# Miniprotein binders against GCN5-related N-acetyltransferase 10, chloroplastic (GNAT10), part 1

All scores and structures are predictions.

Target 1, 215 residues: GCN5-related N-acetyltransferase 10, chloroplastic (GNAT10), of Arabidopsis thaliana (Mouse-ear cress) (q9c7g6)
Amino acid sequence: CASTESLTSLTQNNAAEIELKYLVSQHGWDVRRLNRDDEDEIRRVSLVQAEAFHIPLALFDDFFFMFFQAEVLSALLYKLKNSPPDRYACLVAEQTSETETLSSSSVVGVVDVTAQTESSVLRYFPGVEEYLYVSGLAVSKSQRRKKMASTLLKACDVLCYLWGFKLLALRAYEDDAAARNLYSNAGYSVVETDPLWTSTWIGRKRRVLMSKRFS
Below, numbering starts at 1 at the first letter of every chain, in headers, positions and changes, except where a header shows other numbers.
F, E and O are the ipSAE of ESMFold2-Fast, ESMFold2 and OpenDDE, as the mean of both directions, binder to target and target to binder. V2 is 0.75 times the mean of E and O plus 0.25 times the DockQ between their complexes.
Where letters were taken out, [cut] stands.
The coordinates of atoms that the task and the answers printed are left out; those that the model quotes come from them. Centres of patches stay.

## First folded at step 2 (miniprotein; from tp1 with L44R F81W)

Design tp2
Fold by ESMFold2-Fast, scan of step 2:
Structure tp2 (fold): chain B 215 residues (1-215), chain A 93 residues (1-93)
Amino acid sequence: as target 1 above (215 residues)
Amino acid sequence: SPLEEAKELLEKAEELLKQGKFEEALKILDEAIKINPENALAYRLKGLVLLEMGRHDEAVRAFERAVEVAPTDPLAELALWAIELAKRLEREK
């Protein structure tokens, strides 16, 4: 009983929303923004990242894992609550479904993208006032796949373009060849390596700053 | 005997935590602390239980005590992170 114009407008709005939902779809993976209204998805994201970055402990590992996951969850909720929607995004990867399923979201990969203005990065890019920082790249341990990580990084590229940023930056450990190769293949290049003395202070491993320019 | 008793209490607390019995676990951890007030592990576990219970100010105090009794413990860094987490959660209400 709705008018043809009303139905056409609604259809066009829904189509635009659906297109915007998936930033990238390739290699069997769909990448979209986290649904901040889905508490189960938020918890799933925190689990994926906690599992990827957890360091096992000899005693009471289960309890320290729960604590670490709670910290990851709290940080995610804080960023979702306190960041404008065009300055922070949590991106999630799920397997492309050819059929409708009754199960909830099967998020298996995550990456965070945050607008930053840190002088330690901007000093290398005269004329750039702000950049998007890529962090927290994690894939479920049971489904470790380079193509999923690559798709998440392409989604970061799309978001950078949509938000009008010209620079993506990230850090990787110097000795993490797999990560560095992943980022190099995605178009990132090394800008800076942490000073040698940094690795002897607090036991911190050396990192490399990598960047990808747009335009 | 006191050392063995403290170990048995920590194992009992772990089982209670796995069952979601936080108040019971807390009581057992307090018993372990009474036997050995310098037990950093008992304070860390107490802090984790208090975080799960939403008792953030008490969790901060437990983690601060864990750092105080064992500042060079490899897990002291986790306690410092937990202190910051508990303070943030309390501010958010």
Scores: ipSAE 0.000, ipTM 0.260, lowest interface PAE 11.4, mean pLDDT 75

## First folded at step 6 (miniprotein)

Design m13L (from tb2 with E13L)
Fold by ESMFold2-Fast, scan of step 6:
Structure m13L (fold): chain B 215 residues (1-215), chain A 86 residues (1-86)
Amino acid sequence: as target 1 above (215 residues)
Amino acid sequence: DPEARELAWEALLLMSEGEFEEALEILDEAIKINPENAKAYLRKGLVLALMGRHDEAVRAFERAVEVAPTDPLAKLALEIAKEALE
């Protein structure tokens, strides 16, 4: 027979374990870390990101898509193998369900979060030694009208808190109003950068640095 | 070459994030350091194809085959690129 104190501790520990599995549950979406032991989920993540970033070709697009997906998969496997678990996370979004889901097939959104110390970012934040960089945000085409992207970004906020970071940073193309509005709505602000630094991007599409700070 | 290897992974990470123009610049730097890097030419061809720079994509795949003539992916990519992109 377990004592009342032991039973309370067990139920609290089980609740904490369940909460740690899902970083955020909002707007019908659950966001958690990728299960790196699930090969099908890894392949599903690579498919979601490849589909989001793929630029279709007129002929033999299936070949170029598969080639691109294979490279996206290679990048994911590299990050999972070579990054400490408290300095890199691949976050996945799946629809909230009362029945336990087939995790790999239910993944419809992805975002990557990486600890960085790049001087190109830190130069704008005196007193900050490192930050979490948000990248690779991808939402399945079938779910583009739902609040999945904002829930993925909220999960980045949670991870920032859990890992003890005070700064989230990301980049968006200057002419991508949709992405910039998404990030602004999520609490990110454009960083005023050195004009000389931005001029070095002449001849390339320009990106703006955006940040979100925590106390 | 550790520097060329690091650039190759940086390019791959940028590709996985849809940052094709940035990936291309890093791939060009990797190739400048190691012109025998077949994987860099393959990734350059893919990125150029997705960017609509079809003539340059075919040339990159040709360079990949020259560097790695026994690589089945390089040979297949070149064959398909000549039909799709030219």
Scores: ipSAE 0.638, ipTM 0.875, lowest interface PAE 1.2, mean pLDDT 82

Design m13M (from tb2 with E13M)
Fold by ESMFold2-Fast, scan of step 6:
Structure m13M (fold): chain B 215 residues (1-215), chain A 86 residues (1-86)
Amino acid sequence: as target 1 above (215 residues)
Amino acid sequence: DPEARELAWEALMLMSEGEFEEALEILDEAIKINPENAKAYLRKGLVLALMGRHDEAVRAFERAVEVAPTDPLAKLALEIAKEALE
């Protein structure tokens, strides 16, 4: 409470400086929070995420991609407007530069971190009341590197510590070995789930819940 | 309808995370609660189109146009989805 109010006061005094502070700088990558006052950066983030999740179509791909990007942008704007600053963060990755200049066009990686209380997750963690959910991990196709993704995940660890959460959770497709190896290397472990629940998804790709705990 | 609106936002969040199958399930739930939710039909059509399920996308966009006949996006999406069929 008192610590949170002290941090809030600090943020008010140095808001611009705090917004530009890097959470992690490793392996040539800098990760910080999205500058919510930069409309170009918000649009850049929506483009990076839309490109990462979009599978090209044979016909009219431009229209459906633009439609999808507009929806991704709407989701981002909604989260930024309706989430407390210690309950949601959009993290952006950019290459470490000699000039240390921040630019929206230099954003090449994104991940979202959201405080959640979903019973589908909490049922596996007795004594935990809330967790941070990691989602929307996207890396620009021209810049795909495991070290950038791992640095984004380390920034999630930093937020977990700073916000006082003890659990990070995410989901990955069971057959996506690359994603699962990335998360395992970042310290995440597969959570054993109820087999009855997974059987309802016969004929569909199954996802596994993965978690990382902090003491 | 507040519940249908909440589900529509949940579906949008799942879409923005690339969770298309899960988004479809939530959108179908929102439609069951409020069959006049044009935005839910639009998002359902978009997700189906992105998954290459163009026949189902056309049907979803047709419902969006029926519910919101003055929405230019719904009309355009329907026309384009029909052309993606052939």
Scores: ipSAE 0.614, ipTM 0.869, lowest interface PAE 1.3, mean pLDDT 81

Design m13Q (from tb2 with E13Q)
Fold by ESMFold2-Fast, scan of step 6:
Structure m13Q (fold): chain B 215 residues (1-215), chain A 86 residues (1-86)
Amino acid sequence: as target 1 above (215 residues)
Amino acid sequence: DPEARELAWEALQLMSEGEFEEALEILDEAIKINPENAKAYLRKGLVLALMGRHDEAVRAFERAVEVAPTDPLAKLALEIAKEALE
């Protein structure tokens, strides 16, 4: 039983090492899967995403920001607990480091990749049964976002290939030219969708669906 | 209730992605299904506060306190949201 226990322990250690293996290393950025056994890294990821999506308020912002970060953390923990390892990944980006050990504090970019079967997407792709949805793309405001974001998207391409998916999909705000140009340069194309001609939907931010296909 | 669980997860996911208007729609649907859902009111108040809609945030937090009067987070959120109104 001792030999079996030793083998199980080694297998668990090898899985953790594989989880930390870099998917992409380009332009001074290393992208890998989140280490789900590192609670500090999980909290760091929630902070990076909360900071990217939070709009600062003049007064009492600390409370609502902390509340929001706690909810972002809850979402991440839910995905990590309830998703098979080949159907969800949180990818993290860090600068190429001269230190040998990985540090949760070095994470400066994040993106989520989730296997989905939503009819609102699949209706535009006859013959496709499932796709990988790219979301939660967040980069630290202090870093060179353009190349880090493109490297995170390249890691999504690698994951799509490794998991055997044929389609990557994401949504971008219609009025966000910078994001749309980033995704276009990464090989995504706007999906032709039905116009909202029958709706008086004024004042709401609209999103466009974009996709990237692999044979 | 699987539908209630899916709505709760969908709202949380949209919030975590900064999709606040979409999150509000899902939270309102959850509240419609269960008007005593204190967590949904609390999250609705948070999203409204993050959007700068402080008057609506106060109303949502008031409902959260009404349905969960012993929840210290709901009471604190209400007090802070009221201060933002002033």
Scores: ipSAE 0.610, ipTM 0.879, lowest interface PAE 1.2, mean pLDDT 81

Design m13R (from tb2 with E13R)
Fold by ESMFold2-Fast, scan of step 6:
Structure m13R (fold): chain B 215 residues (1-215), chain A 86 residues (1-86)
Amino acid sequence: as target 1 above (215 residues)
Amino acid sequence: DPEARELAWEALRLMSEGEFEEALEILDEAIKINPENAKAYLRKGLVLALMGRHDEAVRAFERAVEVAPTDPLAKLALEIAKEALE
């Protein structure tokens, strides 16, 4: 499998080669940018994310799952079409193998990274004009034990460096201990927690804003 | 309305990221700006249904059908959401 990243390839401005370069290879996992020319891979990514975010329901779940997956696919296609290549990336994780053959069916993890300038985040970081927002982290249930999520987050760190950003930010539900522990172990720190009245008055789950800063 | 279109994209993005409660907030804002926004009601119903909030999903889909009576997806979603209540 290819090494983590090749800066020489970037200087050649080979878009197809860049799309297939690995950002991180750790613990049996390779992370690279989504191949936007592979329709099967795009569909696979939407399925992985829809499955990860879907909460199983007792009745008539198939219809709403299919509807949701269609919306996830629509969002992915919109991002790929309308985002500059240095402002948005969909990162995919696949199992390391002896062959360098890349297959859409081997994608088992996904995370999105988007450049943002929202005041709700920037107000906590004087001197920072923009940040990379990490979202859509999804790992196939069968692959959680392989430390894939941590490798995807490492790839976000690499991308942050390559794109010249100083700040990574993400949000997690306050009551999601597993996600919060994952992000803390990856170097993220809590910046803000939604006010208590958010859950007590309007019934909405509280969120935490977490960040990781680079000098 | 450019603001309504921006909110529609923001809601779709949040949905795709599994941020269901924040998506609902943005969808409600879009509906306040344009109460005839059938797609916003449809997406609100979807998010509520995925969260297991079937009573609220039915109400959102009812609004989608009222706004877009000829939309077969809205009608189908409403019927399926009603069955989930039973």
Scores: ipSAE 0.661, ipTM 0.897, lowest interface PAE 1.0, mean pLDDT 82

Design m15F (from tb2 with M15F)
Fold by ESMFold2-Fast, scan of step 6:
Structure m15F (fold): chain B 215 residues (1-215), chain A 86 residues (1-86)
Amino acid sequence: as target 1 above (215 residues)
Amino acid sequence: DPEARELAWEALELFSEGEFEEALEILDEAIKINPENAKAYLRKGLVLALMGRHDEAVRAFERAVEVAPTDPLAKLALEIAKEALE
């Protein structure tokens, strides 16, 4: 194992960082920004998101899953490299613990927050020039019943305030009652639904735009 | 082509967030702008396969192999997608 002096020094450094980094600590969950210098944490985040969005296939699921995870990782790396730190954040959730160190392997929930100016959203909010878009919400299967998703959404509220935005927006499938209930409980309201002629009869599910406004 | 590159990254972002139908629309637009974009065909095949649309996935991977005949990933994806049909 490592020397006691090295471990003590590392613990003191981590304590100062923890006090500055946590956006929300609630319901047994701590939410902070992804550590972009931790390659293992970046890989862990891509795994959590890929697992959450993946529907198992009857044949060759392992191949397509690995391919999908590689693409999720590629997208995350691109966003981290090319986004200003006050216009994109990947938020990670880990279980509250009186541990002396932070561990990338403890990440069990993820959500992305991106500054956007899409006219399809802004047309419903006169006087708003840009908004934060919430996407990629994913929670590990082992921890789904811990109120983790609501704590991640609360951290999005905190970022919205800290970055000076007045609007959070997201999209959910109309028939996804669990997701819509989660967002409604977090303070989001339905704004607009896809027109009927662009819905299921052409092989497409209807989506709803949901928003949360701050004064 | 800067426009084709921007669409490719937009499609990747939607795809990585599980927005598969939206990613397909953007990938199709990128392909219209640059029909030799092997990565767009490869990603389109993957999205279609994940959606269970295996016939369309095979066609997309066939196009990826046609555009990039030396890409081992495109060849492997095509063979695997073909076997999923049988």
Scores: ipSAE 0.437, ipTM 0.783, lowest interface PAE 2.1, mean pLDDT 79

Design m15L (from tb2 with M15L)
Fold by ESMFold2-Fast, scan of step 6:
Structure m15L (fold): chain B 215 residues (1-215), chain A 86 residues (1-86)
Amino acid sequence: as target 1 above (215 residues)
Amino acid sequence: DPEARELAWEALELLSEGEFEEALEILDEAIKINPENAKAYLRKGLVLALMGRHDEAVRAFERAVEVAPTDPLAKLALEIAKEALE
């Protein structure tokens, strides 16, 4: 079989490849950046996000779902083509495997991270010029697992550190207790809540701005 | 037009993240700036349909067909949205 030196070299190369691909590996989940050269993976990501955000309709759900997925795919392609690699990332989660190679079909979770400078956020953070905005958090409906979302959020922390940002921000609906608990457990704190008149007078769902700051 | 392109991107981003009410606001702003924006009407119809607001979706798709009469997707979406009304 192969010499001892050849086997050592092989395992070293495999470890290095894993380190280059994975930002976080925790609780049976591996998180890495989307492979933008893999068209099947891009389509898989758009499916995962579309399924997570879609509420099934009584009539003609298949048509409107496919239409929605096409628009989600369009948005992803636009971001991948028009964003610098250190200002936008689509992160994907897959189950840790000892025997299988990376595959687009193994992607079961997604989150987007985008560098932003919006005054609606920065007004709460004197001295901060830009932040990373976390959005599009989605878990495949066929693979709902509690720790996957937490691992995706941990990968956002790692990316924040690697890119030199000091602030992560996101928004959630005020009445979405599950999402708010997930973010609070991941270290996010409420910064601002839409005023009561947003729902009572305007008729829109109220949102909360949450943030996580690093020294 | 740079302003129209910015609004088109903002609407698509919000729509792709499931922020439908917010997407509608930006789409309405885009339509106000350019009433011949067929894509904005088409996306508005989609968002309204996904929210179960089928009567409003029909009206948005009707506008999309009026400004882009040869768009097969707009015509199909209009017919399907009309069926959802019974």
Scores: ipSAE 0.656, ipTM 0.887, lowest interface PAE 1.2, mean pLDDT 83

Design m16A (from tb2 with S16A)
Fold by ESMFold2-Fast, scan of step 6:
Structure m16A (fold): chain B 215 residues (1-215), chain A 86 residues (1-86)
Amino acid sequence: as target 1 above (215 residues)
Amino acid sequence: DPEARELAWEALELMAEGEFEEALEILDEAIKINPENAKAYLRKGLVLALMGRHDEAVRAFERAVEVAPTDPLAKLALEIAKEALE
């Protein structure tokens, strides 16, 4: 058990060194893997994602926002602990700097990439055994005018290539034109749209499954 | 119930990705399997509150307090949700 744990630790340490290399540098943005040993960076990532997904609609939003951020942090910590380094990655975007100072406070964008085998996706891709699922795309509101989100998606392409996957998939709400245009411009195409009954009788917003395939 | 806990973790992932409507569906499924799942009620209340559905959030937090009467977070969440409703 100790010998196996030691070998696993070495593999994880080697992956961590690779994680600190930039996957993409484009349009003034550098994208790399999250430094899982930096607790401040982990907290910063949870804040960026919570802020992106929170719409301030109610009195006492601060409490519910903090509660939500704590849950986002819990999810991130769980994924980092329980996912193999070549099956899950949290990618972070920071502004290109003349002096390479890796500061947790410089992280302004995040996206998650997870290896999946769900039949609801694979049924559309005969011969594909697994894919990388892109989720949790979050861009700091102060940085939305820059091409940061596109650079994060480009980093997902690079990771797909490096890990030997041939398919990237994601879901977006059918009525979210901005998100759908972003993904379309990044090379994703619609595969499936949730049935009309999704919104009419269960009241849930319809989603579209989008994919990007590599040979 | 391990099955209900697994669904709660799936709901947490959906919440962290901003997929609130999908998270509610999974949380409701977890609650149907185990009505004593305090964590699922807490997360349901949180998601509903974030969506501005305060009446429903209060009800979810009331269930969380009922299931876990000594949980200070559940009690605090309920009081704050009631404030938003009033």
Scores: ipSAE 0.642, ipTM 0.888, lowest interface PAE 1.1, mean pLDDT 82

Design m16K (from tb2 with S16K)
Fold by ESMFold2-Fast, scan of step 6:
Structure m16K (fold): chain B 215 residues (1-215), chain A 86 residues (1-86)
Amino acid sequence: as target 1 above (215 residues)
Amino acid sequence: DPEARELAWEALELMKEGEFEEALEILDEAIKINPENAKAYLRKGLVLALMGRHDEAVRAFERAVEVAPTDPLAKLALEIAKEALE
């Protein structure tokens, strides 16, 4: 009947939109661009990123965590509103399933990709005018073991190709072997390590600039 | 000042990566360029609070309230940071 046909039409339309949106579907994970029209999904993304860097040290940490999450949300909204569609993307990862995995609550991983022209990076790549910077990689702690981060990084490769960029860059702590191994396995190579004076004179952890090049 | 505002946004990106000390350095630079940048004081207080440095957070939030006396978030953050000290 007519109501059944209307429901079928909606289901077909949603399936087609989803099919066109997915950048990568591997290892049980689907990666796509954030749905900027879904307020709940935007809030979920801000929560996932804020939680990745949360350190529960103080009695009123819950207030400051919420404040931090609100700032992350504010920055995300600002970038979504003010960035050209081929200069910034927030990518989200969700479990592969045709039954119930398209809800905002299913987002369990996030990564940001931003076009940049910083001289501190470009100095190492003569002839390159801009690159895509990978940042804010965050995965739900309950899902860390499931190759989700690798799938998010693969989606960054796809965007690099689609947007016509030749260089992906990111930074990791020099002493973070897990992160460095993740990025090396994804095809990134060390370009530069922060000077020794960063830790000896300033007292801050040294970072490593890593890159992945496409010709 | 557009440049001071840009630095404040850059600091937020560092905060999202857990780079709190570097975020503080950038926020201090933004404050030096524009001492009336309430947003920079708010984010500085937030970073300090997340690091457990509540005495310094109180001072940053006090500056935020001085610059933006009608901002309810700055006032609330100041009161909570003060309470964390005690």
Scores: ipSAE 0.408, ipTM 0.799, lowest interface PAE 2.1, mean pLDDT 79

Design m16L (from tb2 with S16L)
Fold by ESMFold2-Fast, scan of step 6:
Structure m16L (fold): chain B 215 residues (1-215), chain A 86 residues (1-86)
Amino acid sequence: as target 1 above (215 residues)
Amino acid sequence: DPEARELAWEALELMLEGEFEEALEILDEAIKINPENAKAYLRKGLVLALMGRHDEAVRAFERAVEVAPTDPLAKLALEIAKEALE
């Protein structure tokens, strides 16, 4: 009957709308773009990133952590205000829920994707004029699950395709085996390692450039 | 100065990636280009404090206060960094 056909049409329409909102939904994680109109979500993102990259201090850690978080927030707000929507994105991961109502407090993972033209990267890719740089990958301290991080990286692949880019690039410390394994499993390959002669100080950590190329 | 502002932004990106030594290099370049860049001194002090280099952090925050004497964050950061040194 007509009533049955109407219900079917509504269900398909709702599914398509959900697909457009979420870049990736896998392994119990949904990844989408940050809602730039939600101040609480912006603050939540800055907290998740600050916690992931913060190294605890012996004295006054609370003050310096808050200072660092404020700088992270400032950087995020600047990027959101000054970047075209097809050249910068902050992606957020939240746990798949039976409800369709979102909460900013449910954000537990973050990654930034920025269009770049740096010669330090492009010199290794003749014929490529620009690339998407992946940075700020962070998962909530209470979770730190490999599947969440891999889903965020897959969302970067989707964005690369949607924006028409051919190259994704990121950097990882040479001695960070966990991060390098995560990126290798996501399809990234090592391009170069910073030579010791480019270091200006003794004991400086070495980084590797990793890339994922699309035809 | 637009060049100094761009370097300060690059330093923030490096801090976000946990690359504090590299952030210091960029911040020092920004300060060389514009010695009156209060934000660069503030960020340098923060990076040094996060690295446990509290004596250098105090000097950076002192410069931030000199450049921006009405900035309450610079004054507070200096007092906290001096306390951490003790």
Scores: ipSAE 0.366, ipTM 0.746, lowest interface PAE 2.6, mean pLDDT 79

Design m16M (from tb2 with S16M)
Fold by ESMFold2-Fast, scan of step 6:
Structure m16M (fold): chain B 215 residues (1-215), chain A 86 residues (1-86)
Amino acid sequence: as target 1 above (215 residues)
Amino acid sequence: DPEARELAWEALELMMEGEFEEALEILDEAIKINPENAKAYLRKGLVLALMGRHDEAVRAFERAVEVAPTDPLAKLALEIAKEALE
């Protein structure tokens, strides 16, 4: 007779495929969820994000950078440990390859999506109880950075659909034209701008809230 | 303590987003709730140093050393911040 275990084996193999399946593949970039069981990949992600948000110091930059990276790693581990799998995801981007083998060293882009209920956002969307917040968008040095970032944002759209959310939100500095253009081209529109008096105060930059709504 | 600890994690999330000014505000709130929170002083010093505010970073690290005198990271950060100040 035929093997009684074949159906169970196929179902388990399909589940593993789904877990490692790419959310988006376009323009030479594949985006998938971070493998939370791969410590090297977690460390790689923290490095990519720390490098993207790092401002070089004149002296002792190596120490403060390593300290900052350690804090980024700590925050990532906290979110992975304490977030339900359908309310937080760290997405990673890697170059499209004919090989199906995944490697942590091939990760060159990252973005986080987190379910949030902040009143500073929800006040602009009557009838919405929660949204997905896009943050930590970081890409390694590459001539194709814009296409990689667009693919990461497309993957956020896919998660929004899969998780049943109707709203994506993010914040960007008003004077960051490159970021603003990237988000506008991805379908985001400006919702809120900090009052002018806030942007003129010492130590405060003006940021804009941008959103993308799905029916 | 639990409330101050939660604010400290919110500050880490803001740091991951590159929102250093906002992280500093949250860390100051955590310190007001618990002035013995060595971790909050360490993170505040780090944020201030990354912002180039080295004199304030030194003061934050001095507080971290006072609260946790056996923490080698706090002592090292203080010495390095003092060098950057010069």
Scores: ipSAE 0.403, ipTM 0.783, lowest interface PAE 2.1, mean pLDDT 79

Design m16N (from tb2 with S16N)
Fold by ESMFold2-Fast, scan of step 6:
Structure m16N (fold): chain B 215 residues (1-215), chain A 86 residues (1-86)
Amino acid sequence: as target 1 above (215 residues)
Amino acid sequence: DPEARELAWEALELMNEGEFEEALEILDEAIKINPENAKAYLRKGLVLALMGRHDEAVRAFERAVEVAPTDPLAKLALEIAKEALE
């Protein structure tokens, strides 16, 4: 059933909680910005993203996975340190809890939102000077995966509105029906795909640009 | 080299997004601009290893060791990539 808590809100009865702002609360999930002062939360985010994009290999998989997670962590730290607060956000999803406070270990979903001006995107949107690019969408193994991912995408909508952007854009593999259905259900539509003459013999997959526009 | 360093960070962002083939293209550009960029060779080897392209990963790690002979991570990655070939 529908929930009325879909907009950003502040906790009003506690001074420490007033400093927290949840962008979206829906379907048992709360989405907020990553707490950059919490080293454990930063490590947790890097683990969630590395696991989502890790391809299982044979014998030496654990070494390269750890190496990859370290690189994911480095990228996250770099973006947190060097990005303006209204041009980049790492959003985290945690389960709604009314009876207790959860910390870094409660993060189970992540998405990145970055301001971009790439002409390959903007050429399709007259009157738009910049857009928010959605990437790194990752969900740890848990029930209600689609609702958590949808809630993360709604939080991207809220940031788009709050930061004054008119366009959200993302890319998905053409053959990834689950991802494309998720994005379509969130209001994204296909804009362009890679050239059809690109084949798997070249070691490439076609990707689809998808967008969601606000007036 | 600021341009090579910027490309290396762009490649890291693509890796973080799971865009391994695009990351390889950017890393190759960074290496072309600065052939002594040990970090770019390390990331190239890592991406190739994650893709199961172990012989190419070995070559990338070998170049990383040549550029940064005192880097223990490069040496360890090379050893493990060589074992994966078998």
Scores: ipSAE 0.278, ipTM 0.728, lowest interface PAE 2.9, mean pLDDT 77

